# VHH binders against Tubulin glycylase 3B (TTLL3B), part 6

Target 1, 358 residues: Tubulin glycylase 3B (TTLL3B), of Drosophila melanogaster (Fruit fly) (q9vm92r272to629)
Amino acid sequence: LEERMAFIEDYQQTQARSLLLYVREHQPAELISENGTIFSTTLDFALGKVKKMVRHAEHYSLDDARIKPPTPAEIVENQTFMVQSTDVLKSNAKFKVSEKVMAEYARLAGLYLDQIESLRPDYRWDGSRNLWILKPGYQSRGIGIVIRSSLDDILQWTSNNQNKKYIVQKYIERPLLIYRTKFDIRQYMLLTITDTKVSIWTYRDCYLRFSSQEFTMDDLRESIHLTNNSVQKRYKNKTNRDSRLPKNNMWSLDQFKNYLRIMGAPDGSWSKTYNGFKQNLVAVVMASLDETELLQNAFELYGCDFMLDEHYNPILIEINSTPDLSPSTEITARICPMVLKDCIRVVVDLPKNPTAAT

## First folded at step 1 (VHH)

Design b13 (framework vhh_4orz_3)
Fold by ESMFold2-Fast, scan of step 1:
Structure b13 (fold): chain B 358 residues (1-358), chain A 123 residues (1-123)
Amino acid sequence: as target 1 above (358 residues)
Amino acid sequence: EVQLVESGGGLVQAGGSLRLFCAASGFTFSSYWMAWLRQAPGKRREWVALITSGGSTDYADSVKDRFTISRDNAKNTVSLQMNSLKPEDTAIYFCAASRFGTLYSNPGAYDYWGQGTQVTVSS
């Protein structure tokens, strides 16, 4: 119940940011019409909503704020905003304002978005579509994952799938793309538990997996948006894909580093990205660790999937407790046996020889 | 076979002006969106200016009203006029080409890139 209310609030805040992102991404002349049906009050509402989010992120509203239930007038205003903003975002409805006024709102939108994004860097992954991904909370291997944009559809989907433990999360609409194609990065992690401590080991090598077709937000098919091998192996590569992408849909770390060099990433970008993987994984493990389940000399190998944002910051999307170690490409034929060998070395040798992991 | 070659970079004092050029070959220039992105020392690439195949322009807030992007389809060139330059404009400037109209602030959305030209603005 509390989770449901929190989600509805997140959805509404995301709608306000989505409208401002949409306004920022389009020329003022493209947003207006003499026959426009949307008025400046819709933009004022979105700016006000984001301003409140900024105050909350800066702890102003948490310090001395006294929040009262919304008045009947405020409830009507919220409902009107949702209807009108949806008409803009999904039906291309136009504003009935002058180009000069629209240009001013676009400037304010950019300012407010920059401000909230500086306080909430994760918001930079968002686009203007207000898309949500619904995925099983257990090991899924891409099966059962869906993308939805409407609040009613999301709530109905979760109700109709109560037999499954579903997670609702914001879809990452602005991932880093390579040659217009979505990818993820498979990073292996070994979790070891000894009598005295829990240790997290990340393998120093990794590989990228590409979608079988070019990225587009106009088509929400799983073949475009889900890069998991269990999904992608059901699809053939489309002819419209960039020919520089490999036919086997994988890049080695060296190929990715070469791409970063060509694209002018700063020196040390990969080291920063890799350290980000480790930080994300430590945070997740520490948050989920149940001490009542701590067993001596236990180990678990995980396959961790990351996307990157346009600043090369890692975004953890999934952790698999039974990762596929089959030699499906030259890259996996090299990496997977070495990961298994290193896991055995750490688990078998470390308790008797502390240098085995180095 | 595809090439984007930048020129016009150099050293200039704060408040000065520079004009960058990008010569394109090996693709149908008139059908591509053209952009300038820049990379400051130790920073990631950021988008600066865009001109669509139809001639519409867009600019990052940091350069709006100071920079002007234009194209010449007869000569397969795109140019960036930079006025009122500031020390924070110091960067390597890259010319890039894209055939789709969304995600242009995402570096991965570009099909072709030049090698870059250095712009240094002294205080």
Scores: ipSAE 0.000, ipTM 0.204, lowest interface PAE 18.7, mean pLDDT 77

Design b14 (framework vhh_8fcz_2)
Fold by ESMFold2-Fast, scan of step 1:
Structure b14 (fold): chain B 358 residues (1-358), chain A 125 residues (1-125)
Amino acid sequence: as target 1 above (358 residues)
Amino acid sequence: QVQLVESGGGLVQPGGSLRLSCAASGFTFSSYGMNWVRQPPGKGLEWVSGISYSGGSTTYADSVEGRFTIIRDNDKKMVYLQMTSLKTEDTAVYYCARGTIYYGSGSRLWSFDYEGQGTQVTVSS
């Protein structure tokens, strides 16, 4: 089936899960009012949607695999659900049910969410906002990136910009935060191409970059949500930011490892993260090799940006083919020359001495 | 503009084999790398395999390495995915794509570069 139909289904499933996450995260008394405008049928719809997702994840059925066009009644039900759930999630609309009934819905929401998240661990990155990030191709560098929550807006945006070949990616609403602040990790990668082989080298060291202000979903400003250096270099740090964060907005890998130790992260969390970087980068590079129009016996240095989830799984944000190698902090003053030195070693020395790579 | 037409899917028992085909048009096929990606039921797109413009370089996701083989025929403007030792977790709609998809740890990514409907592969006992 067409890409658009599959996306619309993902969007609608995400809306149902968003409503249930919202219900799970609030006390029943906070969700209801005797003057409430939202009825229990909205919750029944969301639970039914997620229950179908659990069934499909647990047991694949040939009958269930066939996507049928919705009936007129189903179209109306979907439209009604989208309107009502959006009123709850964006306008703080209240349910007209008893507190006891709401408590039971909250219990069921928690049960079904636990079930689907066990079968789809990536769903744990989702919040209740149903936000999507729109990126132009591989080379976004923070330019032209927008965040949208409305299905109609997303579809109109992608239709109007189809010739730009936009990538629509689920926004990571629950990223790992450090002292309530969003960060990304800059990882360097060297790609080398010969007549017979492609080689990918990841530098063993990296650094973290922090946003200039605390993370909040109430404000979608780029100074909060886009940690890319080309965006963040335009902003000053807020005075109410946690004082443990560096004034230059960077941490070394050692500082991050120390933070993991202090916070009680599982042993091997960093090794898991680093191996995840390598796996993500191998797949992306191989997918894009010919489109870079690299000559044989060529090399290219990339700056790769990752975020982490609460389980230290990396998520690739962006690849920059012209990374900033300027010494802007003591961390970059140390790392950038070493990255360049290692590139020279691989390109110049390795062909003459294979042991130069260890 | 870009049109990709997938075929060759079907129902197969675990341990079986299938060969998927993709016919490309609307661009200079021999100038682009090609990929196979899949969408399992209820999941986002997962990159499976890639092949360079010349066919001289191929790569595979860890989950399919040693079981799948990607090949291309530039004269016929075709890319193929030979699948062997199929597992129930290989069940998905398979799409061919022109070098535009990020492979990630559970990332849900959608590219509107697709012209095809995909081809359904179902592996069940």
Scores: ipSAE 0.167, ipTM 0.539, lowest interface PAE 4.1, mean pLDDT 75

Design b15 (framework vhh_7sr4_2)
Fold by ESMFold2-Fast, scan of step 1:
Structure b15 (fold): chain B 358 residues (1-358), chain A 123 residues (1-123)
Amino acid sequence: as target 1 above (358 residues)
Amino acid sequence: EVKLVESGGGLVQPGGSLRLSCAASGRTFSTYAMGWYRQTPGKQRDLVADISSGGSTKYGDSVKGRFTISRDNTKNTVYLQMNSLKPEDTAVYYCAADLRWSYTLSPSAYDYWGQGTQVTVSS
């Protein structure tokens, strides 16, 4: 119940941001009509939602994180907003306001979005479609993963699949693309546990996985949006896909570094990305450390999936506690056995290491 | 308790020789690539020489033909033989071990570094 209420609030906040982003990205004259069916109260609602988000981000406390059930009046306002904003975003419905009034709303939308995006940089990865990805448990590999845009569809899906503990996450609508194609990066992480201390390690090699088709938001097929090799193996690469992309849909780290040089990425872009992997993984491990039951003098290997934003900042997508180590391509045939051998070096052959946590 | 300890540094005249040693504590490093780096005033650490677990070597351009890296896996030790030393070789020399797993709080490409040993080439 608590989680359902939290998700509904996240969905509604994302709808408000989506509407304001849509308004910011279009000319005022394109958004209005004398026969428009959408009223300024819809924009007022969206601005109010984002203003509350800015307030919470600036003045966060544990008390402020508590979600209260909405009042009947608030339920009606939310339902009206959802209907009206969905008509704008999905059906190109027009606002019944003057161009001057619309221009002022666009200015305020830009102001509030700039404020929240400075406090929540992850919101820059969101588009205006309010898409969510639903994943079953820890070890999905693309199996059972669905993308949904409707609140009712998401709630119905999770209710119909209660025996599967689904994870609901905001879909990243604006990832970095390579030759117009979606990719993710498989990064291995090793945890070593000694007495009361945990050390966190990242493997110095990684690989990229590509979709079999060019990226588009107009088609939500898994062949475009799910970069897992187990999903992509089912699909033939499209003939008009950029020929510089590999037929086996993987790049080595060296191939990615070469791409960065060719594209004129700033010096140190890979170092920045790799250090970002470390920072993200440390934050996740530290957040879970007090609630995790760990064996003494043990180790755990994880496969971590990242995407990048346009500035080469990492976006953590998933951590898999049972990573696929099968030789599915020439790249995985090389890297996966090496990862396993190098785990033995750390846990068996290496002297006691300094710890990342206490 | 992981420790790499350099020794053999000191003051030497131009044209002289020094042999640096790096001793690893604990379990054997026979499976790791080992390297020597040096840091000159105002510069980042530069590669001097690397040696793989299998004995393959790589040298920085300025030291090729003058320096030789070697390892003794029975003693968990890597060596740097420095011949025909020049004033430009004056630096702090660091030993490093590459295990391909990067400790998340380490900023370097190597996870283990020694404390460094000073080499001064002057009259």
Scores: ipSAE 0.262, ipTM 0.593, lowest interface PAE 2.2, mean pLDDT 80

Design b16 (framework vhh_4orz_3)
Fold by ESMFold2-Fast, scan of step 1:
Structure b16 (fold): chain B 358 residues (1-358), chain A 124 residues (1-124)
Amino acid sequence: as target 1 above (358 residues)
Amino acid sequence: EVQLVESGGGLVQAGGSLRLFCAASGSIFSIYAMAWLRQAPGKRREWVALITSGGRTDYADSVKDRFTISRDNAKNTVSLQMNSLKPEDTAIYFCAAHPGTYYWSLQESGYDYWGQGTQVTVSS
């Protein structure tokens, strides 16, 4: 229940940011009409919501950390905002304001978004669609994973699936694309736990996995949005897909570095990305140690999946405790045995040679 | 902020020996894996030897049984003892520090800190 309330609040905050992003990204003249059905009060509500988020992020306290139940008046105001903002975002409804007034709202939207994004850098990955990924917590290979945008659809999906454990997470709407195609990066991580020491090793080689189709938000099919090889191997590459992309839907790290060079990426972009992988993984591991009981003298190999933003910052999307090490392509046939060999070297290097290693 | 300084390079005859030293700044040294890499003129930098914070070592096949890496955490130093030197060992030798996130990394770009290098020349 508490998780449901937390999700609804997060969804509503995301809707307010989505509306402001939409306003910021469009010319004022495109957002207005003399026959417009959306009023300035909808924009005032969104700005107020984001301003409260900025205040809470700036002033960490016990009260500010809590999700406060809304008053009856606030419930009505929230419902009105959801209806009006959804009409704008999904049905292209227009505002009944002057172009000059809309330009001022666009300016304010930019200011408030800049403020919250400086305090919450992860918000930079959000678009205006308010999309969420719904997945069963124990499933693998893309089975049962769906993408939903409406609160009612999400709540209905969770009600239909309440006998299963499931995960609801924000969809990353602004990933870096290569030749207009979505990809992720498989990064291996070895975690070792000995007596009083936890050690994290990240393999220096990695590979990219491509979608079989060009990226579009107009179609939420798994063949476009889920880059997992178990999903993508079921689909043929579309004929309109860029011919520079590999037929086997994988790139080596060297191929990615070559792409960065050709496209004129700043020097050190890959070093920045790799250091970001290490920082993200250390943070996740340290958080997990605080929340769960650990097995003593344990060794675990993890497959970590990342996307990148337009500035080559990594976005951790998943950690798999039972990574697929099968040779699905020439790239995985080369990398997976090397990762296993290096894990054995790390294990042999430890004083106790822990028996849990593989 | 952390600085690595190499010393001990020089000219030596084939079959001879040299000992290289790397001095590191700060207490951060004790938690880092330390490595030696070398670069011959016109060639890419290649990995030579690694020692973990715990003192475990690994070597490139080309130097195995001839080179020995060691560390002294009290003095913040890493040493590379090079025996039975060959002309093909001629290179600039670099000390590098690895944060331990993948201490078996043989990739040049994996290291956070680098020294300026010390020249080793082995004559025939």
Scores: ipSAE 0.000, ipTM 0.111, lowest interface PAE 20.4, mean pLDDT 75

Design b17 (framework vhh_h_nbbcii10_fgla)
Fold by ESMFold2-Fast, scan of step 1:
Structure b17 (fold): chain B 358 residues (1-358), chain A 129 residues (1-129)
Amino acid sequence: as target 1 above (358 residues)
Amino acid sequence: QVQLVESGGGLVQPGGSLRLSCAASGFTFSTYSSYALGWFRQAPGQGLEAVAAISSSGGSTYYADSVKGRFTISRDNSKNTLYLQMNSLRAEDTAVYYCAAVPRYGSSWFTRSEDYDYWGQGTLVTVSS
């Protein structure tokens, strides 16, 4: 119940930020009309919501903090805001205010968004669509993944699928693109658990997976938005796709490093990205473990999927506990056997030869 | 490079108050690299003990029984700084205070020193008449 309430609050906060992003990104004259049906109170609500988020993000010191259920009056205010803001964002409804008033709201939207984005840099990955990705449980690899924008649709979908294990995540609307095409990065991680010690090993090599079509938010098809090879191998590459991208939809790490060099990325961009992979993976592993699990004396190989933002910061998308190690391209034919060999070396050889892992 | 620098230590009389600060560099408190943070102390001739901890998300805090109700841990994500407000100080609070950080996404906190990856150099607090 509390998880459901937390999601509803997150969705509503994201809607407020979405409206302010939309206002910031358009000229005031484009947002208004003499026949406009949306009033300034909708913008006042969104600004108030984001201002409250800024206060909460700045001062985190509460003991056993819980989400308070909304009052009936607050429920009505939220419902009114959702209807009005959705009409703006999805139906191109216009504000009935003067251009001067709209310009002032755009200025305030920029100010408040700058404040919250400084405290929550992950919010910079968001666009104005308020999109969420729903991922089915174990061994999905892109099968059954859906993108939803409606709160009611998401809640209905999770209720209808309550007997399945699913993950609901904010969709990343502003990822880094290569030649106008979406990609993700597969990074392998080996987790070893002994009676009192957890060790995390990241494989030094990785590979990129490309969508078969150029990126666009005007079309939510899986061939554009899901970069998994098991999804993309069902589709032919479109003829309008940049010819510099590989026909097999994969790049090696060396090809990516060469791209960064050619495009003039700042020195150390890859080192920053790789260190970010390690930090994200350590954080997730530590968050999921308790003392009892450390007694199992086990090892587990994970396939970890990342996207990047425009500053080469990694965005963890998924951790797969049964990664595909089959050779699907010449790149995976090289990498996957080496990953398996290194896993055996760590598990079998390390106890007899302490330097085997180095 | 992750670094933590404590400040605010000094001499105070019993019953007094003191605020310790821990400035972090090489990471930020409000990103995907979020950290659980804690304060530890070591009195002369004694072992290291946990004083307070705060989670990276979820709003959870921990306090040792000896300081609960007197000390308050807080974080200011905009300043990338961890604080420990110490009220009603006692002679037994005399110790070197260390701030510590561990990558942890979630509502969890830690009380064992071996669970933390990054440590400050420490700041001395002396409670004496």
Scores: ipSAE 0.000, ipTM 0.102, lowest interface PAE 22.2, mean pLDDT 75

Design b18 (framework vhh_8fcz_2)
Fold by ESMFold2-Fast, scan of step 1:
Structure b18 (fold): chain B 358 residues (1-358), chain A 124 residues (1-124)
Amino acid sequence: as target 1 above (358 residues)
Amino acid sequence: QVQLVESGGGLVQPGGSLRLSCAASGFTFSTYAMNWVRQPPGKGLEWVSGISGSGDSTTYADSVEGRFTIIRDNDKKMVYLQMTSLKTEDTAVYYCARLGSYYPSTWGYYFDYEGQGTQVTVSS
């Protein structure tokens, strides 16, 4: 019950942020109509919700705060807000306010969003659709993963699939795209434990995986939104997809670096991204240190999946403790055997011969 | 024997400043990248900042960027963390961590650390 209430609160807060983001990203004249059906109270509600989020983030830890159940009056207010904001976001309903009033709401939306995004940088990538990704509790290589936008649909899905222990996460709607196509990056990590220390190794090579068709938020099909090879190998690449993208839906690191050069990315963009991978992975491992189950002189190999934002900052999507090392493309046929060989050099050979890992 | 000894922690008010020091011995200091990691009470370890062996490159966690500065003195075998605009959320035990083996062919790096750390408490 407590988890359900916490998710409902998260969903409603995300709806408020989504509405304000939508308002910030459109011209005031585009948001209004003399026959508009949405009143300014919907924006007042969203601003109040985000203002409370800023206050909570500033004045106490959200992880330590208890979610209080809403009063009956608050339930009605939340329901009214959800109906009206959904009409704006999904049906393009217009506000019945003057352009001057709408411009002031857009200014306040920008101010409050800047404040919460400064405290919660992860919010910058959320987008305005209030989409959530639902994953089976156990990793199934993309099988059973769904994207949902409706609160009722999400709650019904999790209720109907209780035996699978679904994890519900905000879908990242605004990742960096390459030639208008979604991708992720597979980054390998080796974790080892010795008597006195934990060692975290990030493999220097990686590869990108592309969706089989151009990215769009108008269609939530897995062929567009799930970049796992186990999903994408079931689909043929669309003819309207940029022809510069590979037919096998993978790029090597060198190909990505070449893309960054061609696009005029700042010098050091890949170095920044790779350092971000290391920072994210060190943080996750160190936070979970007491939960590691490694044997002495053994190792745990992880496949880590990242997306990037528009500034080349990495967004950790998942960590797979049993990564598939089978050759599926020319790129994985080269990288995966080398990863396994290099793990053996570090774990088996290095303790007896210090040069073995080079 | 590798040894890292942290110092400089203490009680400071919100908005205040504090400088942490780490004295290194038992290895060729200038060839290793150095890092600061912290553990808030009841929470896991969090990476804070890193500096290359030469001192030419620095990196920071998003939560501290613009407020903390990492510097090193290779002659004195010291690494420092200059902390400004301290927040109650910065309260933690701070550890100095050496970037371990660097394998340029295939694996990037690993961390190790030693010692008790230094306690930073940000409270009014």
Scores: ipSAE 0.006, ipTM 0.270, lowest interface PAE 10.3, mean pLDDT 77

Design b19 (framework vhh_8ghr_2)
Fold by ESMFold2-Fast, scan of step 1:
Structure b19 (fold): chain B 358 residues (1-358), chain A 124 residues (1-124)
Amino acid sequence: as target 1 above (358 residues)
Amino acid sequence: EVQLVESGGGLVQPGGSLRLSCAASGFTFSRYSYIGWVRRAPGKGEELVARIYSSGGYTSYADSVKGRFTISADISKNTAYLQMNSLRVEDTAVYYCARTPYGWSYSTSALDYWGQGTLVTVSS
């Protein structure tokens, strides 16, 4: 974590949104008690924070990007909010307000969340737990990855590991699940830079990787939350896991398409998902390349990891520059050699004439 | 506690109609949840047949039943309905009422509270 202050601000904004999501997701009567310990000032603080986020998203300027240290009064306000909101989110603390007042806050929470989610679509994938994933920058394949919810825990973890470069990112709490189980989708991409021209090639086939046990937010173990095969192969599938899931924890694209058909997904859901993969990858690549890289001839294969939301919109999780091409299942034994063959064709046979291959 | 109780199943002839009811207790339909109907025929997997977000009136249907089945909800009675018209032998299944507490999903895995089911038999 290089910019500690920027992370702290993001964490606090996420906590405010988490509280409003929680309020939106529960009926007013479930949130209140005559003996409640949380007051309307906590909700006012969260609404104010999200309103400020909306204003900044609408009127962002590069000249205004510098984050200033909080005043002592702001530190106290944020600490009070963190304590009160955490009591609600983790300890089921109740608000001491009338049902009518709570219903008004729920309506306002919905309006403000709809507004910020319209401006920041990535926020739709957040839940109310404010979970973050910490990844070591020099170790791939899921090793050393941890999930944390506490600001203090995250800061202590990064401080204790100052000699290691860590990447801190928001955990996706609301992915699409299959039979109550988390999965991701491995999509291969070849990037070529030739004569200052960037070309992006996506492999037509992909595969799904499943967790070894049912998804739950009450347990943050890697066997539940990290679908990477190098992590999952260390664990046996739980006996209570849905028996329709594969024992080798992978599905082919055809198996996923069959699942979509059985579950009554809209026609064209996969086409929408695949087009979304291409759009996400093009956007990330074009935003990330500098002029120096454009002057170098380069060929690089990436393994791209996606989750899906409830509408089959792709969520890009990671781009891995050293993808595992080992035949870990019958699916990867088929797909990985084909990816390598296609890379050779693109680099050697099809530099700028794809139609020559037909 | 959350409970869903299905009723209205039975024996009906091909081309007939049937209305299933799902009475909810421990929560209300006004917001925060979606109600779906899932069926399982003997020897086959589960199929999500229809869904409704009662607050918004948003509905969706499986292709196999679209145009024949209609899902609705009566918020004042805390009850969801599945009106089944032009019934076919292949509609024979146990029908379950199920709830998701958060958001919308196209997967039965997102349905977290299920009723006991009601049997629908279409035969002559």
Scores: ipSAE 0.000, ipTM 0.102, lowest interface PAE 21.1, mean pLDDT 74

Design b20 (framework vhh_7w1s_2)
Fold by ESMFold2-Fast, scan of step 1:
Structure b20 (fold): chain B 358 residues (1-358), chain A 121 residues (1-121)
Amino acid sequence: as target 1 above (358 residues)
Amino acid sequence: QLQLVESGGGLVQAGGSMRLSCAASGRTFSSYMGWHRQAPGKQRELVAKISSGGTAYDDSVKGRFTISRDNTKNTVYLQMNSLKVEDTAVYYCAAKLSGYWYPTSQDFDYWGQGTQVTVSS
């Protein structure tokens, strides 16, 4: 229940940021009309919400994680905001304010968004659609995953599918695109466990997986938004998709590095990305060790999925404890056997420390 | 468990030569081996490395130092020629696990005890 309240609060905060992003990205004259149906109070609410987020991030982010239930007045205010902001974002409703007043709101929106994004860098991935991805708590390989934008739809879906224990996470609306197409990066991680320590390894090679059609937020179909090969192999590539993208929907690391060179990415962009993979993976493993009992004198192979932002910073989207190692393309036919062979090399090269008998 | 033992350090005059040895015991050493050094008041720095991909050297020693290995003896060597006073440091042998996996933590570096090299003017 507290998880439900936390999610509703996250959804409402995201809606406020979505409205301010929309306002920042449009000219004031485009947002207003004499026959507008949205009043300045909707913008006041969004600014107030984001301002509270800034204050919490500066003063209380780690020490007070408790969410108090909203008052009846706050519930009504939140509902009113959701209706009005949704009319703006999805139905192109216009504000009934002067252009000068709208320009001032746009300035404040930019100021508050800059402040929260400096404290929460991950917010730079968000767009104005307030999209969430829902996936079953068991391994699915893309099966049963849905994308939803409506709070009511999300709550209804999780309620109707309680037996599947769905995980709800914010959808990354502004990923780095290659030729207008969504991709993710499969990065392997090896965890080795001895009686003296846990060691984390990142594979030197990786590969990109592309969507079968151009990225658009106007269509939430899995063929656009789920780059997983088990999903994408079911779809034919669309005619309007950029012809420079591979027909098998994968790039090797070398092909990605060549793309970075051709597009004039800063020197060291790949090194930055790879170091970011390591930092993200170490942080996740270290956070998990205190709660998870690991098998002694063992190793575990993980498939880690990353997206990139426009500055080549990695965004960890999931870690799979049973990664698919089948030769589904020429790239996976090469890489997956190498990963398995190199796991054996690491295990053979490890010093043997049998569990000390007391 | 892998153990690294250095030998061959000592006092040498500027312009002279010295060869350091690093013997691995307990198991076969990794394909990635390196020599590091730490001078008083400075951070430890990588001087030379050897792997299946070849050898590499820090610019300060390039052309003067040569790293080599004898896989039969599980030993790696650092041949130091044209020594300068600035080469005075404790020299450490280190090993990392080989292959396409990068260790994400420093704990995977196996280090020797270090051997002192002093170059007099």
Scores: ipSAE 0.012, ipTM 0.298, lowest interface PAE 8.5, mean pLDDT 78

